VH-VL binders against q0atu2. Designs and how they scored, part 204

Target 1, 119 residues: q0atu2
Amino acid sequence: MLDKKARIRTSREYRNVFEKGKRLSGRFLIIYYVENALDNNRFGFITNKKIGMAVIRNRIKRQLRAIVREYQGQVKNKHDIVLVARAGIGKSSFEGMEKDYIAIMKKAGLFARNANKID
Key: E = the ipSAE of ESMFold2; O = the ipSAE of OpenDDE; V2 = 0.75 times the mean of E and O plus 0.25 times the DockQ between their complexes.

## First folded at step 9 (VH-VL)

Design w5 (framework fv_recibokibart; at its last look DockQ between E and O 0.84; V2 from the best seeds 0.84)
Fold by ESMFold2, look of step 10:
Structure w5 (fold): chain C 119 residues (1-119), chain A 123 residues (1-123), chain B 108 residues (1-108)
Amino acid sequence: as target 1 above (119 residues)
Amino acid sequence: QVQLVQSGAEVKKPGASVKVSCKASGYTFTEYWMHWAKQAPGQGLEWIGEINPDTGDTNYAQKFQGRVTMTRDTSISTAYMELSRLRSDDTAVYYCARDTGSLFYPTGHFDYWGQGTLVTVSS
Amino acid sequence: QIVLTQSPGTLSLSPGERATLSCRASQSVSYSYLHWYQQKPGQAPRLWIYDASSRATGIPDRFSGSGSGTDFTLTISRLEPEDFATYYCQQYESDPYTFGQGTKLEIK
């Protein structure tokens, strides 16, 4: 699970990412990202009722957090990153979400230079 | 229709704690930030803090840090604010208020307010 | 933190007159982070003006907001009896998200 320091936690912090962040869309996810003034990354997650019932939404949240945790060591520091689940994500597999995350993070240029395990 | 209904007035002694509830209806509770504000008798409004009802993450004004705890129960769409080690200048009306915007695009203005909860701290 | 200072503290006017309420910030506040509320005794505050100049739903066009940077104004062009209340400005530029101390608009 992500440490409190690695989470976006305030309303103003979310607002800043929305207003000033760059946006990239994948199959199941949209990411917004902006450089922060910290020495670390922070992640936020947005899901809503369009995705499905609460059981499905909770599964998506758990899976996205697990994916972010798995690759967080490969992400360039000093970024605030918000993952927005698209409506179709409820029908995706874990592997599908993971591939989508890797693809959009590569496209954003957010993986570190020596990220050999990222495909 | 959107509605925020707060718990009833309370009378407390100095040193006690109080926990105020704010039950939301008419909207998806977990999709909007919730804020709390204090208004002492004859005084203006003072922001206490905010909670993300989806994650439970909180952010408090420094003045209240260490004495305030904000929580929520998503199963009953209810936010809570607890204030501990009460003193006479905590006598006030306490309001919950909903951010007009979404979790990802909060506006910082509050379109719906609870009716207020009077907390009286008397010796 | 950003301190909002409202002036005057109390404004005594008659119906039909023009009211001008001032809100001055200790630091610059972007227009989209400055808001106004009306409050009557025994009631919760009501969102009145948001983003410095936009009227909330159902607010009459005799109310207008203006200003930028550190100086903001709420103007009521022709006072009606229902307009006598206390008005608060509020900022969302940075936490803590402060309110001004209020201007009480009362009948002369």
Scores: ipSAE 0.809, ipTM 0.913, lowest interface PAE 0.6, mean pLDDT 92
Fold by OpenDDE, look of step 10:
Structure w5 (fold): chain C 119 residues (1-119), chain A 123 residues (1-123), chain B 108 residues (1-108)
Amino acid sequence: as target 1 above (119 residues)
Amino acid sequence: QVQLVQSGAEVKKPGASVKVSCKASGYTFTEYWMHWAKQAPGQGLEWIGEINPDTGDTNYAQKFQGRVTMTRDTSISTAYMELSRLRSDDTAVYYCARDTGSLFYPTGHFDYWGQGTLVTVSS
Amino acid sequence: QIVLTQSPGTLSLSPGERATLSCRASQSVSYSYLHWYQQKPGQAPRLWIYDASSRATGIPDRFSGSGSGTDFTLTISRLEPEDFATYYCQQYESDPYTFGQGTKLEIK
């Protein structure tokens, strides 16, 4: 699990991202992102019943957190980022999910210029 | 239809703990923020905190921090609020309430409420 | 925290009259974060007006909400017997969620 400092944890924080943030859609993920007033990034995760049963949703959440942690140090600071899982993500591989994350984050311009793991 | 059904009234002694349950039905439990509010006898409403039923993340009012714990059991669509180190001024009706908006867009207002649980703290 | 002060504390009116309830915030609140609830004795609160001026589902059109900044108003154009209750305003402009102390609308 991500550290509390790295998580969006309040409904107000989530609402702020959805109201003021930008939206980008990938194959398996939709991201909402907005600058924050902090020195660190915070991540939120949204799963719904359309993804599948609870066991699937839990798996997806674990996988998304793992992906986010892996690339956390390469993401531009001062952002709140919410990952929304799309319905098809339940049938995706971890690698596919990771690839989608990288692609959408790159499209959003959220990776630092010196990021090495995304090439 | 959406329903929030809370556990029955509780009588506790000072220093004890109480755990109130709120069972949700008629909607996807994990897709809406759940809130808890306190109403002392003859008094107004006081927000206690919120929980994201999907992630388990919580946010508490400062007044209750250190004494309140909100949890959920997604398998039975039930939210819990535990209040420890009870004192007489904890005597109140406690409500669970659903945020009107889904996790995709929390609204910050509450459209469905439990029937309330009276907690009486007396020596 | 944002403090919401409602006035008057008690409002005594007769059916058919116009009721005006005020909610003042200690700092500016966006309309999207100001809401009203109705509560009758022995019952849970019920969402009444949201986003300062939007009626919740099933709320009669004799109810209206208005205001901006720090001053908000709930108006009942012609009181019906079932309208006598306590009304609370609520905000979530900033943490924590806060409620006004309530206005009790009672029969004169």
Scores: ipSAE 0.879, ipTM 0.946, lowest interface PAE 0.6, mean pLDDT 95
Fold by ESMFold2-Fast, scan of step 9:
Structure w5 (fold): chain C 119 residues (1-119), chain A 123 residues (1-123), chain B 108 residues (1-108)
Amino acid sequence: as target 1 above (119 residues)
Amino acid sequence: QVQLVQSGAEVKKPGASVKVSCKASGYTFTEYWMHWAKQAPGQGLEWIGEINPDTGDTNYAQKFQGRVTMTRDTSISTAYMELSRLRSDDTAVYYCARDTGSLFYPTGHFDYWGQGTLVTVSS
Amino acid sequence: QIVLTQSPGTLSLSPGERATLSCRASQSVSYSYLHWYQQKPGQAPRLWIYDASSRATGIPDRFSGSGSGTDFTLTISRLEPEDFATYYCQQYESDPYTFGQGTKLEIK
């Protein structure tokens, strides 16, 4: 469950991230990201019909939000980040999505070197 | 064919609430932003707010913040706008309208509009 | 918020004449975020010109949009009877998104 403060909520802000953002593609995810002038990070989520039926898309959205929430503390502050699910994500496991997210965030330089949460 | 069909006219007393519906057809409801606008009799258009039908996230003009609530039901491709604590100056035609672009690339101009719902607030 | 001021409020002309409708913004608006709508009595607005100068689908070429920054114009080169309506400009530069008060184009 992401806090309202941590979500991109306006259409114009989504447009800003896509127009000015850097783009990096992973196996199941694409991220678009820009620095913001706020004191916190904000996340947006984009899924489309090509992923699969509504039940699959809803599962993917819930799992992506859970992954983002779990790793919030690892993300460099002051960024607006939009996660775009690729068509193949519907066939991925939770662990597969999580690993893809960590890998792409590290490659973008948005995570600390050790971004894996190990207890 | 894309169509937005709104609920019928309402007559309400001051202090009541009204909930207007906007049923979408002819496209994938969750792939376009939906906007709401107000037009008082003989007056111009005023933007109320927007909703992302896929996520349910909303954004409202400050003037309506605290009195307006936007929701949607993806199972029936319907968006809703509820306005509470009605005043006489809320008498207006209310429109829903679809952003021309996608959730990935919204354009901020509206290619399809509902027919409008007249809400009359009187004693 | 960005305030859009349209002028004149009412423009009285005859078919065959040229019409020029102005929209002035209180702050700079990027070219890609200024749009125009036509509205006839009892009808919903219809998208007419988008991104300051692009005609929406089906709109005749006698209509043109121009301008940048704070000053935008909608021009009708030769008025037809069906063109008499109210025209609204709208900005998407910043939240909240706003409309002008409208210019009513009426038959003289």
Scores: ipSAE 0.835, ipTM 0.913, lowest interface PAE 0.5, mean pLDDT 92
ESMFold2 (binder alone), look of step 10: mean pLDDT 93; pTM 0.944

Design w6 (framework fv_recibokibart)
Fold by ESMFold2-Fast, scan of step 9:
Structure w6 (fold): chain C 119 residues (1-119), chain A 123 residues (1-123), chain B 108 residues (1-108)
Amino acid sequence: as target 1 above (119 residues)
Amino acid sequence: QVQLVQSGAEVKKPGASVKVSCKASGYTFTEYWMHWAKQAPGQGLEWIGEINPDFGDTNYAQKFQGRVTMTRDTSISTAYMELSRLRSDDTAVYYCARDTGSLFYPTGHFDYWGQGTLVTVSS
Amino acid sequence: QIVLTQSPGTLSLSPGERATLSCRASQSVSYSYLHWYQQKPGQAPRLWIYDASSRATGIPDRFSGSGSGTDFTLTISRLEPEDFATYYCQQYESDPYTFGQGTKLEIK
């Protein structure tokens, strides 16, 4: 579970990230991201019913939180980041989602210099 | 057609808890923020808090923090607001309301409202 | 928190007259985050004007909203009997989101 302080919890803050943030699309994920005035990073998550039925969406939600938590220490501080799951994510593997997340975060310049040690 | 249907009126004693429900229909429940507001007799509206029905994250006005809990059940498209340790000044009509925008782009204005639930706190 | 002050508290007018309702914010509010609701006795509020000046679906063109910064206005050019109600402004600029105390428009 992500620490509650590491989550975007208000609708107004989601609006801010969507409106003022930069957007970058991957294979299964889109991220929106903006610098914040806090001491830490915060993450938000958005899914939609096109992903699949509740059992599939619930799996995707658990896996996304697990991936974000796993790489939390690699993310440059002071960003609000919203992950939007694309419809095709329901058919992806955990490894596929993880690779997409790493690739998109690196491309966005949000990972620290030696961010990913995974082979 | 979009509808929000709330549970019926409640009469409670001071110190009790009340749980109000708001059943949504006519749209995808998990794709819009849900808000709750209070209106004491003869008074104006007061925002209580909001819930992201997809991931369950909540945000409450400081005045209600510690006494209010918002939850939802996505299988029946129903949102709940529970208010604990009731006081006489909790007597009010409570409304649920849907944000007009999506989770992707919330607008902060509320296009559909429940009919309201009167909660009376008296001894 | 941002406090919204509405004036007058009660406005007594007759059908056919012009009504001007004020909403003043304690801090600057972007016009895209200032909204108005109409409420009649025994009913839930109804979205009336959003983003300071945009009429919600079905709202007649005699209603107009304007303003920016800290000063916002709802104007009804020619009152009809069905317009007599309480009007609330609301801000979404800052959490917690707040409503004004309301202006009751009553028939003289």
Scores: ipSAE 0.806, ipTM 0.901, lowest interface PAE 0.6, mean pLDDT 91

Design w7 (framework fv_recibokibart)
Fold by ESMFold2-Fast, scan of step 9:
Structure w7 (fold): chain C 119 residues (1-119), chain A 123 residues (1-123), chain B 108 residues (1-108)
Amino acid sequence: as target 1 above (119 residues)
Amino acid sequence: QVQLVQSGAEVKKPGASVKVSCKASGYTFTEYWMHWAKQAPGQGLEWIGEINPDSGDTNYAQKFQGRVTMTRDTSISTAYMELSRLRSDDTAVYYCARDTGSLFFPTGHFDYWGQGTLVTVSS
Amino acid sequence: QIVLTQSPGTLSLSPGERATLSCRASQSVSYSYLHWYQQKPGQAPRLWIYDASSRATGIPDRFSGSGSGTDFTLTISRLEPEDFATYYCQQYESDPYTFGQGTKLEIK
């Protein structure tokens, strides 16, 4: 579970990330990201009904939070990052989502040079 | 066909808690932010807070922080606002309201409102 | 917090007249984050104008919104009997989101 300080918790902050953020698409994920004025990174997660039924969306959200948490120490500080699940994410494995997350974060320049799974 | 239906009026004693419900229908409950507002008799509107129905994350106005708790039950498309340690100045109509935009693009204006729930705090 | 001050507090007019309602913000508010609601006694508020100037669905074009920065205006070109209500402005620029205290339009 990501702790409260590492989550984007207000509607206005989501709007800010979409309005001012940069967008980068992976195979199963899109990220929107913007530098923040805080001491830490914050993450948001967006799924929609096109991904599948509630059971599928809930599984995806749990797995994405687990992936983000595992790699939180590798993310460059002072960013608000929103992960948007693409429709095809329902077909992915945990390892597939993890691989996509690492690839997109590296491509965005948000990972430290030697980004690796902390656990 | 979008509707927000709130629970009925309540009369509470000072120090008690009240929990107001807001049942949504006609749309995908988890795809829109839900807000709560207060209106004391003869007074204007006051924003209390918001909840992301998908994640359960909440954000409250500082004035209500520590006394308000917002929750939701996605299985019945219902949002709740609980206000504790009630005082006489908590006497008001409480409204739930839906953000017009989606979780992807919140707009901060509210297209649909519940009918309101009158909470009376009397000794 | 951003404080929204509406003026006048009460505006007494007759049907057929023009109404101008002011909303001033204590800090700058982006055009896209200033909204107006109409409320009649015993009813929930209804979204009226959003993003400072866009009419909500079903709102007659005698209503117009304008303004930017700290000064916003709701104008009713020719009052109809059903327009007598309380109007609230609301900002979404910063948390906590706030409403003005309202302007009550009443029949003279």
Scores: ipSAE 0.828, ipTM 0.909, lowest interface PAE 0.6, mean pLDDT 92

Design w8 (framework fv_recibokibart)
Fold by ESMFold2-Fast, scan of step 9:
Structure w8 (fold): chain C 119 residues (1-119), chain A 123 residues (1-123), chain B 108 residues (1-108)
Amino acid sequence: as target 1 above (119 residues)
Amino acid sequence: QVQLVQSGAEVKKPGASVKVSCKASGYTFTEYWMHWAKQAPGQGLEWIGEINPDSGDTNYAQKFQGRVTMTRDTSISTAYMELSRLRSDDTAVYYCARDTGSIFYPTGHFDYWGQGTLVTVSS
Amino acid sequence: QIVLTQSPGTLSLSPGERATLSCRASQSVSYSYLHWYQQKPGQAPRLWIYDASSRATGIPDRFSGSGSGTDFTLTISRLEPEDFATYYCQQYESDPYTFGQGTKLEIK
């Protein structure tokens, strides 16, 4: 489970991310993200009934939180990010979800990995 | 037809805990935030907190932080509010209420309310 | 936290009269985040006006909401007997979300 300070906890904050944020779709995930005025990142998670049965949705939620926790040190600071699971995620592997997460975060410019040759 | 049905009235001693239930029907339970509010006898409404039924994440008003716990059971579309270390000023009607907007776009106004649960703290 | 102050606390009027109920916020509240509820004794509150001026489903057009910033009003152009109730404003601008103390509209 992520630390409480690393989670988007209020409905009003979710509203803010959806209303003002940017959207990027991956294979299994959609992210909505916006800069915040805090000193850290916060994450939110949404899985709906289109994913499948409660057992599958609960597994997906746990695995997504684990992935986010594992890579939280690589995420560019000062963002609120909501992960929305797509219908097909229920049939993906953990590794597949992890790769999709990394790819989306990189495309969004949210991963502070290697400096490019200019920087 | 959307309906929120709450558990019946409770009488408790000071220091006890009470757990109020709110059973939802007529909509997809996990796709709307659930809120809880308190109304002491002859007084106005006071917001206690909210729960995301999909994630289980909760947010509580500071006044209730440390004494309130909100949970849900998605298999039976039921939300719960537990209030511990009860005091006489916890005597009130407690309401659950559904956010009008979906989980994807919460609105912060509440279109459906439970009928209320009277909790009486005996001293 | 944002404090909502409603005035008057009690408003005694007769059917046919116009009612104006005020809600003042201690800080600015976006139009989209101020809402009104009606509550009758022994009943749960009912959503009445949302986003400052939008009537909830089934609410008669004699009810109107207005205002912005810190000052909001609920107006009833011509009171009917069924309108006598307590009205609460509520804000969603800032956590914790808060209600006003209520204005009780009673028959004179």
Scores: ipSAE 0.724, ipTM 0.880, lowest interface PAE 0.7, mean pLDDT 90

Design w9 (framework fv_recibokibart; at its last look DockQ between E and O 0.80; V2 from the best seeds 0.82)
Fold by ESMFold2, look of step 10:
Structure w9 (fold): chain C 119 residues (1-119), chain A 123 residues (1-123), chain B 108 residues (1-108)
Amino acid sequence: as target 1 above (119 residues)
Amino acid sequence: QVQLVQSGAEVKKPGASVKVSCKASGYTFTEYWMHWAKQAPGQGLEWIGEINPDSGDTNYAQKFQGRVTMTRDTSISTAYMELSRLRSDDTAVYYCARDTGSLFYPTGHFDYWGQGTLVTVSS
Amino acid sequence: QIVLTQSPGTLSLSPGERATLSCRASQSVSSSYLHWYQQKPGQAPRLWIYDASSRATGIPDRFSGSGSGTDFTLTISRLEPEDFATYYCQQYESDPYTFGQGTKLEIK
């Protein structure tokens, strides 16, 4: 779904986002984000076993990737962004996760101001 | 208890490939970075690369790029390192090692190591 | 890539003596990314000091780490017989995450 260059791929890159990034919490998600020195965005996705069994965690990751893909063209470039799933996200709907993502990305100022796909 | 158990010693001819396994137990395999290191006889440690066992994404030291492939099988909590086009200076002990921190907050230091796998390249 | 140069290559001392092992980096390394390992023959490396100065669990207080920037030191205040081993520094500042070549601490 996401191109390899649009993914956070090394352990040091993840560490950098956690250490230097800003944090915003939504109902189902937490994002960490930091400006990078590239021409593009990179995304990372974190789930753990407290969310549920592997089937549930894989569904959540697939849904989050689909949401990110839908809006990635409207995200301001040059950011590394990690989405961390909160406890209880397994009981959310796709639409609930999507609205939560939009809200926290708007609050972070990461969407283009007049993007038609927001809302 | 965290354990990393590696496959047994290998003897290979120059030009062959070797695939070393590292079976993890005592923790959630997909929540921690796995690293591989080389130690030639009488020599120091050399980092080969890392794998995110959840995504399968890899990152290799430049000198191994093109000859090393790291993979994993999450259903059996096992990481693999394959080294191709073997030559005599590939004779070494190969270690897997786990980062002490999680995928998102790796520490960059390794307290859990496999026992090592001796690979001997000889004609 | 960051090169770590350890000195001396071999250090020959007797039990009871003080040992000082140096690790110099080719460029600056944050203290949070400089770590030390002990390795004895036939064994995997063992984490010894992390974040430049923090002792790993179970490591005796005769071991101390210090330094910043490009210069880091591992000190053993009073050598015990079990301390004779090879010590490696390692950096996590940037990939490739390199090790120093090691300092072999041996009995005189």
Scores: ipSAE 0.771, ipTM 0.904, lowest interface PAE 0.7, mean pLDDT 91
Fold by ESMFold2-Fast, scan of step 9:
Structure w9 (fold): chain C 119 residues (1-119), chain A 123 residues (1-123), chain B 108 residues (1-108)
Amino acid sequence: as target 1 above (119 residues)
Amino acid sequence: QVQLVQSGAEVKKPGASVKVSCKASGYTFTEYWMHWAKQAPGQGLEWIGEINPDSGDTNYAQKFQGRVTMTRDTSISTAYMELSRLRSDDTAVYYCARDTGSLFYPTGHFDYWGQGTLVTVSS
Amino acid sequence: QIVLTQSPGTLSLSPGERATLSCRASQSVSSSYLHWYQQKPGQAPRLWIYDASSRATGIPDRFSGSGSGTDFTLTISRLEPEDFATYYCQQYESDPYTFGQGTKLEIK
């Protein structure tokens, strides 16, 4: 569950991240990210029908939000970050998605090198 | 065939609330932003707000903030706009409209529109 | 809030003439975020020109859009009877997204 403040809520802000953001691909996830002028990070989530049926897409969305929330405190401040689920994510475990997220965020320089789970 | 079908005309008294529906078909409802616009009789178009049908996140024009609520039901591919504390100047045709692009690449222009719902606020 | 001012409010012309419709923004708008709609009485608006200059699907080539910064123009090179309608410009540069007040193109 992410609070309103931690979510990208407008279409124009999603467009901004797409146009101006840097792109980095992982195994199951792609992230787009850009610095914002706020005092906090904001996240957006994109899934599409290619992932699978609604029940699978809804599970993926819940699990990605849970992962983002768990590691929110380790993310470098002042970024808008959009997570795009790749088609193969439907076959991944929770642990697989979590590992991919951590790896991508570290590679992007958005995580501390020894990022830990928040309590 | 993409289609947006809105609920029928409503007559309300001042102070009441109205909830307009917009049922989408012919595409994946959760993959496109939905917008709402107002057009008072003989007047131009006015943007009210938008909803991300996947997350349920909303954004409203300041003029309508506090009186408008946008929601959606993904199980029936339907978006809703509720306007409360109705005034005479809320008399208008209300339109839903789909953004031409995707959730992540929204274009800010609207390729498909509902047929409009006339809301009349009269004493 | 970006205010879009369209001029003229009403343009009275005959079929065969050229029409030029103006849209001025109160602050700079990227061409990628300025769009035009056509609306006829009793109908929903229809997307006409997007990204300042791109014709929407099915729109005749007598219609063209141009402009950048604060000044945008919709031009109809040779009016046909079905072109008489109200035209609205719209911006997506800044929230809240706004429409101009419209230019009504009417038969002389």
Scores: ipSAE 0.812, ipTM 0.904, lowest interface PAE 0.6, mean pLDDT 92
Fold by OpenDDE, look of step 10:
Structure w9 (fold): chain C 119 residues (1-119), chain A 123 residues (1-123), chain B 108 residues (1-108)
Amino acid sequence: as target 1 above (119 residues)
Amino acid sequence: QVQLVQSGAEVKKPGASVKVSCKASGYTFTEYWMHWAKQAPGQGLEWIGEINPDSGDTNYAQKFQGRVTMTRDTSISTAYMELSRLRSDDTAVYYCARDTGSLFYPTGHFDYWGQGTLVTVSS
Amino acid sequence: QIVLTQSPGTLSLSPGERATLSCRASQSVSSSYLHWYQQKPGQAPRLWIYDASSRATGIPDRFSGSGSGTDFTLTISRLEPEDFATYYCQQYESDPYTFGQGTKLEIK
């Protein structure tokens, strides 16, 4: 799991992202992102019942956290980023999710210029 | 309809722990922040903390940090607040309350409240 | 933390009169993050006004909320017997959530 330091953990923090952040939609993910005043990035995750049963939602959350952690070093600093899982994600492969994450993060311009794991 | 039903009154000795439950129904439990508030006899409301039922992430008021633990069981749509090392000034009615907004947009105000749980701490 | 101070502590009025309740914040609070609750003895609080001026579902139009910055007001144009209760303001501009100490509206 992501370190607490790297997680959005309060309703206020989430609210801030939704109120002030930008929104981009991918195939399986929607991201909301906004600059923060910290030296690190924070990530939040949202799943809902449209994705599927609790077991599925938990799996999706684990997978998304794994993806985020994998590419954490390539993301521009000072951002709060909330990942919202879309309904179709429950039927996607891990690779599909990863591909979608990379695509949407690229579109958002959130990867650092020197990132080397985002081919 | 949305309902929050809390566990019954508790009587505890100083130094003990109490765990209050709040069962939610009528909505998707994991899609709304759950909050807890304290109201001492004849006093006002005091915010204790919040929990994200989906992630389990919690945020507590500094006054209660180190003594309060909020958890949830999503399988039964129930939130829990445990308060340890009880003292006499912990005597109060404790409420669970739902944030009006979903996880997609928490609003910071509470539209549904439990009926309250009286916790009495006395030697 | 943001301290909310309500005034008066107790307000004694008769049915039909106008009631004005004040909530003052120690620092500026956005209207979207200032809310009011009503509570009667032995009952849980009930959301009454949200976003400073929006009535919650089922709240009569004799209730109104106003204000900005550090000064907010709950007004009851013509008091009904069922309106006598304690009213709390609440903010979430910043951590932690805080409530005012309440104004008890009692019948004269």
Scores: ipSAE 0.880, ipTM 0.946, lowest interface PAE 0.6, mean pLDDT 95
ESMFold2 (binder alone), look of step 10: mean pLDDT 93; pTM 0.942

